# VH-VL binders against b7kms5, part 287

Target 1, 80 residues: b7kms5
Amino acid sequence: DTFETVRNTIRIESEVDESLRQLCHEERITKETWLEAAYLYLCEKPEELAQVIQLAQERLSQRKAIADYKRAKTMQERFL
Below, E stands for the ipSAE of ESMFold2; O stands for the ipSAE of OpenDDE; V2 stands for 0.75 times the mean of E and O plus 0.25 times the DockQ between their complexes.

## First folded at step 18 (VH-VL)

Design q_12 (framework fv_pozelimab; at its last look DockQ between E and O 0.81; V2 from the best seeds 0.64)
Fold by OpenDDE, look of step 18:
Structure q_12 (fold): chain C 80 residues (1-80), chain A 121 residues (1-121), chain B 107 residues (1-107)
Amino acid sequence: as target 1 above (80 residues)
Amino acid sequence: QVQLQESGPGLVKPSETLSLTCTVSGDSVSSSYWTWIRQPPGKGLEWIGYIYYSGSSYYNPSLKSRATISVDTSKNQFSLKLSSVTAADTAVYYCARTDFYDEELVPFDYWGQGTLVTVSS
Amino acid sequence: AIQMTQSPSSLSASVGDRVTITCRASQGIRKDLGWYQQKPGKAPKLLIYAASSLQKGVPSRFAGRGSGTDFTLTISSLQPEDFATYYCLQYFKYPWTFGQGTKVEIK
């Protein structure tokens, strides 16, 4: 069998990334195959998927808040 | 794909207020700094000012507090008002986006096509 | 305000030539320097940010270098579509200021 892959940059929170890296190492899998498998699994689990989406939305909101703060700080520093 | 488009009168009389609007598509006006830049005919570029979606703004001191930039998140637009215009304000006016790539500041990665505003009696 | 001085103001070159444009800041601006290309009747286009970071979609023949007060934009091999006016921008301190521009003309 042959398959095509798409290369993209994924930014993961450092603590989560480290934990995931360790898991993948122990299980002899990759973060990419983990993500693929997790997504496919969740596609068949609507309730679990909804929970993950909600969690993802919360994390995104937090990430945006942090980003806004950092950006504001960056722009403010240019007054000095 | 982000697109910006300027709109407004191309002719303004001296002492009146120049008013332009930039319509943003392909991206929300949130989380970016939206900027106005102008270029007199045959001249260089002048940074006018910016606004953040939160309402935080700053203007080039050279405009002597004549400039006002506003944002309308419901319309995904931001606007420029320049009061008490003179012939010196005749220029092509550009709206542009200032964004961040991986927390790195990236000024004016997207521009509108620009709109000529002529100040004349 | 920080003054940005470009040199030269204009230059003539041929296709295939190596072209170097310089920008000097009146004070240190670290690496908060951008380069833009503008063609007649068009809006400027971002080429380089952070002094040396190439904007997505910009050909690799464009390169930015420098830090502090002296910066350069280099076109390793000038192409027909590269004839334009180039501007540097400092965004280290407000107000953000542009250089006066460098017009690259065909010889």
Scores: ipSAE 0.648, ipTM 0.919, lowest interface PAE 0.6, mean pLDDT 95
Fold by ESMFold2, look of step 18:
Structure q_12 (fold): chain C 80 residues (1-80), chain A 121 residues (1-121), chain B 107 residues (1-107)
Amino acid sequence: as target 1 above (80 residues)
Amino acid sequence: QVQLQESGPGLVKPSETLSLTCTVSGDSVSSSYWTWIRQPPGKGLEWIGYIYYSGSSYYNPSLKSRATISVDTSKNQFSLKLSSVTAADTAVYYCARTDFYDEELVPFDYWGQGTLVTVSS
Amino acid sequence: AIQMTQSPSSLSASVGDRVTITCRASQGIRKDLGWYQQKPGKAPKLLIYAASSLQKGVPSRFAGRGSGTDFTLTISSLQPEDFATYYCLQYFKYPWTFGQGTKVEIK
């Protein structure tokens, strides 16, 4: 019954964040309790967890590619 | 925690090639920009150049194309070779990371401890 | 190459003093200016990036200001551990260049 907490900073794609904020508002929960519940639920469901992990890997790859492109432009603009 | 460690010979003869390796821990060489910087004893800092793991690089023109930086992703290392060295190349050599915080460019946020390379007959 | 000129080249100060170091660029560099602290025998340590952004773990007594060509680093109350050499860095255009350094010494 004792909840020890840690403060973290995360970045979420704007469209997803808006949808998640709306869901949390409608269900009268917080973003952090949603994250905790989603993780705990998936821990009991190996096939569903694997699907979520695959989607997360795809999104990570897409975000990395976009970030790499933007960062390369930032470094390139420093030439004359 | 990100840590960088330089390694290589401390003495190099004139006209030979200086070779240094930076070993990275706590980060991947594939995720950032990697830099060599040097400092002659008692003097200021000189930027040598950078590399991105895909091989994109740029070198300070003051080195007249004598510098080459390379990456070994399998060993999580990057290296410096400086050809045709003279006494003027005697310096402490540092490896350093350039990263992005929330897409803001942050130069040299982590440094190795530095290694002195002396060019002497 | 963009030249970075620091002033003063050295200064002597007492613990508790307010210290201001200036850095001038030979052309506009927007806010692409970093400040580094170096103690003898040690690697430089990043204090400030983007002219005014404080690096994690750096005490709030350090403050950076400026844009364009004129920049300052201020230490609001000098501490014993702040005696060091300070360098500015422009990273606006290649080659990236450091100022010549400012040595802060204890009286």
Scores: ipSAE 0.517, ipTM 0.859, lowest interface PAE 1.2, mean pLDDT 92
ESMFold2 (binder alone), look of step 18: mean pLDDT 93; pTM 0.951

Design q_13 (framework fv_pozelimab; at its last look DockQ between E and O 0.76; V2 from the best seeds 0.65)
Fold by OpenDDE, look of step 18:
Structure q_13 (fold): chain C 80 residues (1-80), chain A 121 residues (1-121), chain B 107 residues (1-107)
Amino acid sequence: as target 1 above (80 residues)
Amino acid sequence: QVQLQESGPGLVKPSETLSLTCTVSGDSVSSSYWTWIRQPPGKGLEWIGYIYYSGSSYYNPSLKSRATISVDTSKNQFSLKLSSVTAADTAVYYCARVDFYDEELVPFDYWGQGTLVTVSS
Amino acid sequence: AIQMTQSPSSLSASVGDRVTITCRASQGIRRDLGWYQQKPGKAPKLLIYAASSLQKGVPSRFAGRGSGTDFTLTISSLQPEDFATYYCLQYFKYPWTFGQGTKVEIK
């Protein structure tokens, strides 16, 4: 069997990344295969998928707020 | 792929207001800094100012408060107005994006093609 | 405003040559220095940011070095498409300011 893969650069919140890394290590899987499996599983679970999407949206909103703050700070520092 | 495109009159009379618009595609103007830069014919580059989607802006002091940059998130555009223009304001005007890579500031990673604005009677 | 002085203002070189352009800031700007390439009738193109970080898609023959007040852009082996005008930019303090440019011409 052959399959194509796409290289992605993703950034995961440090605590989540650490927990996921630990899980993958214990279960002898990779983050990539875990993500693939999780997504495929959720595709068959519309209610669970909706919950994950909502959670993801909330996390995105938080990231955006933090990013905006950091960017503003970076730009403000150039006045000093 | 991010694309920027300047639009506006290519000819402005002295003492009038230069008005340009930059249309952004491939990216939202939200959560980004956007800037204008100009280049007189055969000369170097001059940074005009920036605007954040929230409306926060700063202008090069060299423009003596003649510049106004605004953003329209609904149209995914930002604009430049330069009042009381003179021949010295004749230049190619560029819009560009200010980005952040892993919290590292990256000025002007994408540019519009530029638009020539000539100040003449 | 921080003044950026490039040297030389112009230079002639041949394909395959090693080319070095310098940029000096009137005061320390840490590593907040960018390099841009501009060809006639075109918008500038980002080459280097943060003094030494190569922008995506930019050939590895371009290299930026320096910190503080003295910076260099090096083209290890000049290619035909590299004949252009190059600008440095400081974005350490407002207003952000460009160098006067260095025109790299074919010998």
Scores: ipSAE 0.640, ipTM 0.915, lowest interface PAE 0.6, mean pLDDT 95
Fold by ESMFold2, look of step 18:
Structure q_13 (fold): chain C 80 residues (1-80), chain A 121 residues (1-121), chain B 107 residues (1-107)
Amino acid sequence: as target 1 above (80 residues)
Amino acid sequence: QVQLQESGPGLVKPSETLSLTCTVSGDSVSSSYWTWIRQPPGKGLEWIGYIYYSGSSYYNPSLKSRATISVDTSKNQFSLKLSSVTAADTAVYYCARVDFYDEELVPFDYWGQGTLVTVSS
Amino acid sequence: AIQMTQSPSSLSASVGDRVTITCRASQGIRRDLGWYQQKPGKAPKLLIYAASSLQKGVPSRFAGRGSGTDFTLTISSLQPEDFATYYCLQYFKYPWTFGQGTKVEIK
């Protein structure tokens, strides 16, 4: 009731996911509760939130560059 | 919600250039691969080619180098020009998206409604 | 260019029937095969990509199978809205090519 949830699908780089999974297991929490806690914690810390946003932007750019490269390769391989 | 809409003249004279524009909403023209497909009345579908906004493209050899696809990122549009048209180029022209779901290639997941272009004097 | 041959070119069926359409490629195309539905006066609609992957919003009565050169689209229980023309598409090598279409009509 008070904890209404929305089902989401997110994709995490495999090495980061493995590390996060191990942390969550050791701390007896779930990935979703970790995500919620991390966001709520950072909302109280503007400078730390800004640093996380900068890192997220860098990772997004890296992911996009890798994805664009793979997609271009996929389209290129269809030439005879 | 992704929407594509073709626009351009419905009647083109023989030997002239057919020119169509596809307006994209709900997506950025720089985010996907974009394509044109045509269908002569009562007949099957023919893929014309694709473009990616940064330069890679392919054109179906059946069009004998008469086709050019271009992108205008400022208007979020892409266009088709087909030169030296004949009655054989009379068709419904569709614009469509080529995209990737989890890096899996997905051809023509969204289409415009189509526009009939008639080549007649 | 890789030729895609559909069979049959047309068929008549009743609501509730199981319908199977085949598509054969002139050379191996792995699983790079899509299926599209087109109703009169409308654009085609993607049903299946990668031979068997169901597009979002497409009813589960549609199923794609096959690899290499031989592919099928099956409609397990035909509904009134399924009367249309169906096309396969190979996207393994350029130029990408469609089959000639299969028209599914009400009996």
Scores: ipSAE 0.589, ipTM 0.892, lowest interface PAE 0.8, mean pLDDT 93
ESMFold2 (binder alone), look of step 18: mean pLDDT 93; pTM 0.950

Design q_14 (framework fv_pozelimab; at its last look DockQ between E and O 0.70; V2 from the best seeds 0.65)
Fold by ESMFold2, look of step 18:
Structure q_14 (fold): chain C 80 residues (1-80), chain A 121 residues (1-121), chain B 107 residues (1-107)
Amino acid sequence: as target 1 above (80 residues)
Amino acid sequence: QVQLQESGPGLVKPSETLSLTCTVSGDSVSSSYWTWIRQPPGKGLEWIGYIYYSGSSYYNPSLKSRATISVDTSKNQFSLKLSSVTAADTAVYYCARIDFYDEELVPFDYWGQGTLVTVSS
Amino acid sequence: AIQMTQSPSSLSASVGDRVTITCRASQGIRNDLGWYQQKPGKAPKLLIYAASSLQKGVPSRFAGRGSGTDFTLTISSLQPEDFATYYCLQYFKYPWTFGQGTKVEIK
């Protein structure tokens, strides 16, 4: 069929993004094609996919905890 | 699409406890801060206080420690109890959300429709 | 508690007018200032947070300015749906407090 794309916005930690941009530049690819290739590759590799999912879950939990801490601090500073 | 809906008795006798529940849909009570605000008929707005599901809370001193806000995560609800009410507590009561957009505090970005509670003999 | 004083308490204006409402805090509140619109029988609706940040879905004719103690809400070209009561809110320190309101009426 026709190759169709979906436009998305994602948020990546700045140091991870910089490293990924450098890799993509050096390899003459785009972040979009890297993401597609990485996902398609992992679909064929159950053990590696499971490891990536575990890391993603850990990073998600860490990002939530940091956000919750900052928000609690913002609310706490308003006493007095 | 976050929606908030107040429920509870519209008539409360003096000296008794006013009890209201806010049902939240389109969001989890564990993901935001939740609040009650009231408005006497024809008057301005008064903030009652807030709760975060893990127990952090604040109550307006104007209520003289009569207010308690609680969360029920299993029902996705939060509630207000106001003890020892008088005619001065007659007001429209609103529940609302306190949220963060990119870590910027945004007060009362969504409100319920409001419910009138009348304190009368 | 921080007192919030709005001016004027009410005004009459025509469709198309530029309307400015002022809110003054009894002490500095940085930019922790919100603006809300309330129509009769309805809940307030958030217009502006952080003194000047426009809430999603709010028309660009609404603009907030100020920091510290003096803040304004401007409606650049008043529309029929803008006739309402407007409240400012300080959320710098507890208890958070509203101004007394400004009623904008059709002239």
Scores: ipSAE 0.627, ipTM 0.899, lowest interface PAE 0.8, mean pLDDT 93
Fold by OpenDDE, look of step 18:
Structure q_14 (fold): chain C 80 residues (1-80), chain A 121 residues (1-121), chain B 107 residues (1-107)
Amino acid sequence: as target 1 above (80 residues)
Amino acid sequence: QVQLQESGPGLVKPSETLSLTCTVSGDSVSSSYWTWIRQPPGKGLEWIGYIYYSGSSYYNPSLKSRATISVDTSKNQFSLKLSSVTAADTAVYYCARIDFYDEELVPFDYWGQGTLVTVSS
Amino acid sequence: AIQMTQSPSSLSASVGDRVTITCRASQGIRNDLGWYQQKPGKAPKLLIYAASSLQKGVPSRFAGRGSGTDFTLTISSLQPEDFATYYCLQYFKYPWTFGQGTKVEIK
């Protein structure tokens, strides 16, 4: 069998990335195949998927807040 | 894909207020900085100012406080008003985005096509 | 305001030529320098940001170098589509200011 892949940049929080990296190393899998497997698994688990989505939304909100702060700081530094 | 498009009157009389709107598609105006830049015919580029989706803004001192930039998140638009215009304000006006790549400031990665505004009696 | 001076104001070159444009800031601006390409009747296009970072989709023949006050944009091998006006932008300190532009014309 052949399959096509799409290359994209994914930025993961450092602590989560490190933990995931260690897991993948121990299980001899990749972060990519982990994400694929996790998503496919969750697609068959609507309740679990909903929980993950909620968690993801919360994390996104936090990330946005942090990003807004950093951007504001960057822009403000241009006054100095 | 992010797209910007300027709209507004192409002709303004002296002493009146120039008013332009930039409509953004492919991206939300929220959590972004948006800017206006102008270019007189055959001349260089002049940065006008920016606005953050929260309403924080800064203007080029060269405009002597005549410029006002506003944002309308409900319409995914931001606007420019330039009061007390003269012939010197005749220019192609561009709206653009200020972005951040991995916390690195990236000015004007996307531009509108520009709209000519002529100040004439 | 920080003054940005480009040199030369215009130049003539042929396809395949190496072209270098210089931008000098009146004071240190670290690496907060952008390069833009503008063709007649079109909006400027971002080429380089942070003095040396290539914008996505921009050909590798474009390269930005420099830090502090002196910056260069180099086109290693000029292509027909590269004939345009180029601008540098400092965004280190407000107000952000452009160079006066460099027109690259066909010889």
Scores: ipSAE 0.649, ipTM 0.925, lowest interface PAE 0.5, mean pLDDT 95
ESMFold2 (binder alone), look of step 18: mean pLDDT 94; pTM 0.956

Design q_15 (framework fv_pozelimab; at its last look DockQ between E and O 0.76; V2 from the best seeds 0.62)
Fold by ESMFold2, look of step 18:
Structure q_15 (fold): chain C 80 residues (1-80), chain A 121 residues (1-121), chain B 107 residues (1-107)
Amino acid sequence: as target 1 above (80 residues)
Amino acid sequence: QVQLQESGPGLVKPSETLSLTCTVSGDSVSSSYWTWIRQPPGKGLEWIGYIYYSGSSYYNPSLKSRATISVDTSKNQFSLKLSSVTAADTAVYYCARLDFYDEELVPFDYWGQGTLVTVSS
Amino acid sequence: AIQMTQSPSSLSASVGDRVTITCRASQGIRNDLGWYQQKPGKAPKLLIYAASSLQKGVPSRFAGRGSGTDFTLTISSLQPEDFATYYCLQYFKYPWTFGQGTKVEIK
């Protein structure tokens, strides 16, 4: 009841994914239930949610910069 | 749902400048590399060059520095100018996206429909 | 510039046939090779990138093979909609160059 789900794919930095996978295994939960629980918990904690959002914004910016750098390198290597 | 659409004059006089615009929808011109490719009627494909919105670009030497590609981020468009045209520049002109799946380069996964430009007096 | 030579220049085949098109580079290009299909009056369509990676939405009857200088595109069971001209592209070094094309006619 009320457990309709949507299928999504996400990409997580490998070191973070390894740590999260180990945590979920040790606690006998899934990544999906961890994500749902983390979000629901933070919805009730405005200051903690703001900190998580700030970290997410910083990680997003860093991921974009790294991706842009790698892509530029790929294009540059095609000169003779 | 990326869509590209070329626009511009279909007839250009010799020695003048060919000017084409590609309008992008379903993607931002700031998010990818953009390119022009041409095909003379009944012949093969020739890569003209690319641009990234920050100004990184390359042009095929076969065009003898006559080509310039530019980006207008406010209109979500990129453009080609080819100066001093001759009959040899008569071709169908395509705009295309150059993308990355993860870190893997994927050449020209989306194309415009093409526009014929005829150079004739 | 790296020269890309396709063969054959044209071929005629029946629905259901296995068709193989070759592309040879004038120097090693690793696996930086794409295959494109172009129907009359239409833009080219990407089939294969990285020599063997199938683009999404492309039927599995299309397969790419090769690395270095010798590459093939195989259509395992030719369909009526596969009538087209096929081009290879090297994107290893600038300027990027296409092969001259192979026209596939369905008998």
Scores: ipSAE 0.514, ipTM 0.847, lowest interface PAE 1.4, mean pLDDT 92
Fold by OpenDDE, look of step 18:
Structure q_15 (fold): chain C 80 residues (1-80), chain A 121 residues (1-121), chain B 107 residues (1-107)
Amino acid sequence: as target 1 above (80 residues)
Amino acid sequence: QVQLQESGPGLVKPSETLSLTCTVSGDSVSSSYWTWIRQPPGKGLEWIGYIYYSGSSYYNPSLKSRATISVDTSKNQFSLKLSSVTAADTAVYYCARLDFYDEELVPFDYWGQGTLVTVSS
Amino acid sequence: AIQMTQSPSSLSASVGDRVTITCRASQGIRNDLGWYQQKPGKAPKLLIYAASSLQKGVPSRFAGRGSGTDFTLTISSLQPEDFATYYCLQYFKYPWTFGQGTKVEIK
């Protein structure tokens, strides 16, 4: 069998990334195949998927707040 | 794919207020900085100012407080008003996006096509 | 305001030529320098940001170098589509200011 892949940039919070990296190393898998497997698993688990989505939304909100602050700081520094 | 498009009157009389709107598609105006830049015919580029979706804005001092930029998140638009215009304000006006890649500022990665505004009696 | 001076104001070159455009800032701007390409009747296009970072989709023949006050944009091998006006931008300190532009014409 052959399959096509799409290359994209994924930025993961450092603590989560490190933990995931260690897990993948121990299980001899990759972060990519982990994400694929996790998503496919969740697609068959609507309740679990909903929980993950909610968690993801919360994390996005936090990330956005942090990003907004950093951006504002960057822009403000240019007054100096 | 992010797209920007300017709209507004192409002719303004002296002393009146120039008013333009930039419609953004393919991206939300939220969490982004948005700017206006103008270019007189046959001349260089002049940065007018920017606005953040939160309403924070800053303007080029050269405009002597005549410029006002606003954002409408519900319409995914931001606008420019330039009061007390003169012939010197005749220019192609561009709207553009300010973005950040990995916390690095990337100025004007997307532009509108520009709209000519002529100040004439 | 920080003044940005480009040199030359115009130049003539042939396809395949190496072209270098210089931008000098009146004071240090670290690496907060962008390069833009503009063709007649079109909006400027971002080529380089952060003095040396190539914008996505921009050919590798474009390269930005420099830090502090002196910056260069180099086109390693000029292509027909590269004939245009180029602008540098400092965004280190407000107000953000552009260079006066460099027109690259066909010889």
Scores: ipSAE 0.644, ipTM 0.920, lowest interface PAE 0.6, mean pLDDT 95
ESMFold2 (binder alone), look of step 18: mean pLDDT 93; pTM 0.948

Design q_16 (framework fv_pozelimab; at its last look DockQ between E and O 0.70; V2 from the best seeds 0.60)
Fold by OpenDDE, look of step 18:
Structure q_16 (fold): chain C 80 residues (1-80), chain A 121 residues (1-121), chain B 107 residues (1-107)
Amino acid sequence: as target 1 above (80 residues)
Amino acid sequence: QVQLQESGPGLVKPSETLSLTCTVSGGSISSSYWTWIRQPPGKGLEWIGYIYYSGSSYYNPSLKSRATISVDTSKNQFSLKLSSVTAADTAVYYCARVDFYDEELVPFDYWGQGTLVTVSS
Amino acid sequence: AIQMTQSPSSLSASVGDRVTITCRASQGIRNDLGWYQQKPGKAPKLLIYAASSLQKGVPSRFAGRGSGTDFTLTISSLQPEDFATYYCLQYFKYPWTFGQGTKVEIK
């Protein structure tokens, strides 16, 4: 079997990335195949997918808040 | 891909208010800083000011008393008003984005094509 | 305001030439320096940010160097499409200020 892949730039929280990296190493898989498998699994699990989406939305909100703060700080430093 | 487009009158009379709008497409205006820059014909570039999508703004002291930048997130637009214009305000006006790559400030990675505003009686 | 002085104001060069443009700040600006290319009738285009970081899609023949007060933009081998006006920008302190520009012309 053959398949095509798409290259993506993904930024993951360091703590989560480290944990995921360790898991992938122990299980001899990659982050990419993990993400693919996880997504495909969740596609067949509507309730679980909804829970993951909610969690992802919460994490996005947190990331946005942190990003806004950091950006503001960066811009504020230019007044000094 | 983010695209910016300036719009507004190309002719303004002295003492009146210059008004321009920048429409952002291909991306959200949220989470970015947006700036106006102008260039008199045959001259260099002058930074006017910026606005964050949340409304926080700062202006070049040279124009602070006359410049107002606003943002409309619902329309994905931000605008410039410059009051009490004179011939010295004749310039090509550009809108541009200020972005951040991994918390590194990247000024003006995307520009509008610019719009000429002439101040004349 | 921090003054940015570019040199030279203009230069003539041939295709294949190595071109160096200098930008000097009136005070230290760390590495908060950007380089832009502008062609007639067009908006400026970001080439370099953070003094030495290439913007995505910019050819590797462009290189930015420097920190503090003295900065350089180098085009290792000038191409026909590189004839334009170049500007430096300091964004270390408000107000952000541009150099007066350097016009690179065909010899």
Scores: ipSAE 0.649, ipTM 0.920, lowest interface PAE 0.6, mean pLDDT 95
Fold by ESMFold2, look of step 18:
Structure q_16 (fold): chain C 80 residues (1-80), chain A 121 residues (1-121), chain B 107 residues (1-107)
Amino acid sequence: as target 1 above (80 residues)
Amino acid sequence: QVQLQESGPGLVKPSETLSLTCTVSGGSISSSYWTWIRQPPGKGLEWIGYIYYSGSSYYNPSLKSRATISVDTSKNQFSLKLSSVTAADTAVYYCARVDFYDEELVPFDYWGQGTLVTVSS
Amino acid sequence: AIQMTQSPSSLSASVGDRVTITCRASQGIRNDLGWYQQKPGKAPKLLIYAASSLQKGVPSRFAGRGSGTDFTLTISSLQPEDFATYYCLQYFKYPWTFGQGTKVEIK
């Protein structure tokens, strides 16, 4: 029997992606299997999952703030 | 897929205030810059101004003393008020979006279908 | 304010013709130039942004070129549905301004 899979696209910060790619290469796994394994592992560890979720929320907020700043700068530069 | 729809009275008396609302669907008003543009019958397009959902705004100097753009995030709407109107303000009024594709500024990528406002006694 | 001047004000052409519309800015605007198509009774539609970037869903027969002060929109093979008025827009500095329009009539 075989897994049913879906195709997804995600964006990862370049320094994190480089580190993850290097880890996966050295361990002879793929990013997809890493993601699946990490999620399945955390599902049975509520405190650890909560910490990952908190970090994810912080990173999301920081990404939004950086994007908002860049967009505001782009609109601001058009004053004269 | 973002959609914009203008609404408001089609007839306004001279010296009164023109008031229009743009309803945004298929997307959140909190993600872009929102604009009003007008076109007098048989003439070209004039940019009125923009608002960002958090309150930053700018108006065409030709209209700044009379124009106010506001946003209501709870209704996913933004509005235009233009005071002290005259026959020169008769136009089709459009709402439109300004957004960013991969950090590239993209002006007016979606428009409402427009609403004619006639200023007449 | 930056003035945008379109040429010609109107033109007539046959299906299959190559049509070129020119837009000139009164000062340099880098590539902050958009092109819009407006059919009678309809809202304008974005064709081109950043002078040469084709909006999604716009036929590849539309192409934008230029930078600085001189810009062109070319329709490589005019189709019956291309009857419309075309506007350029500068968005380099506020207030953002449109050209006066170019009416394309198919004959």
Scores: ipSAE 0.497, ipTM 0.833, lowest interface PAE 1.5, mean pLDDT 91
ESMFold2 (binder alone), look of step 18: mean pLDDT 93; pTM 0.952

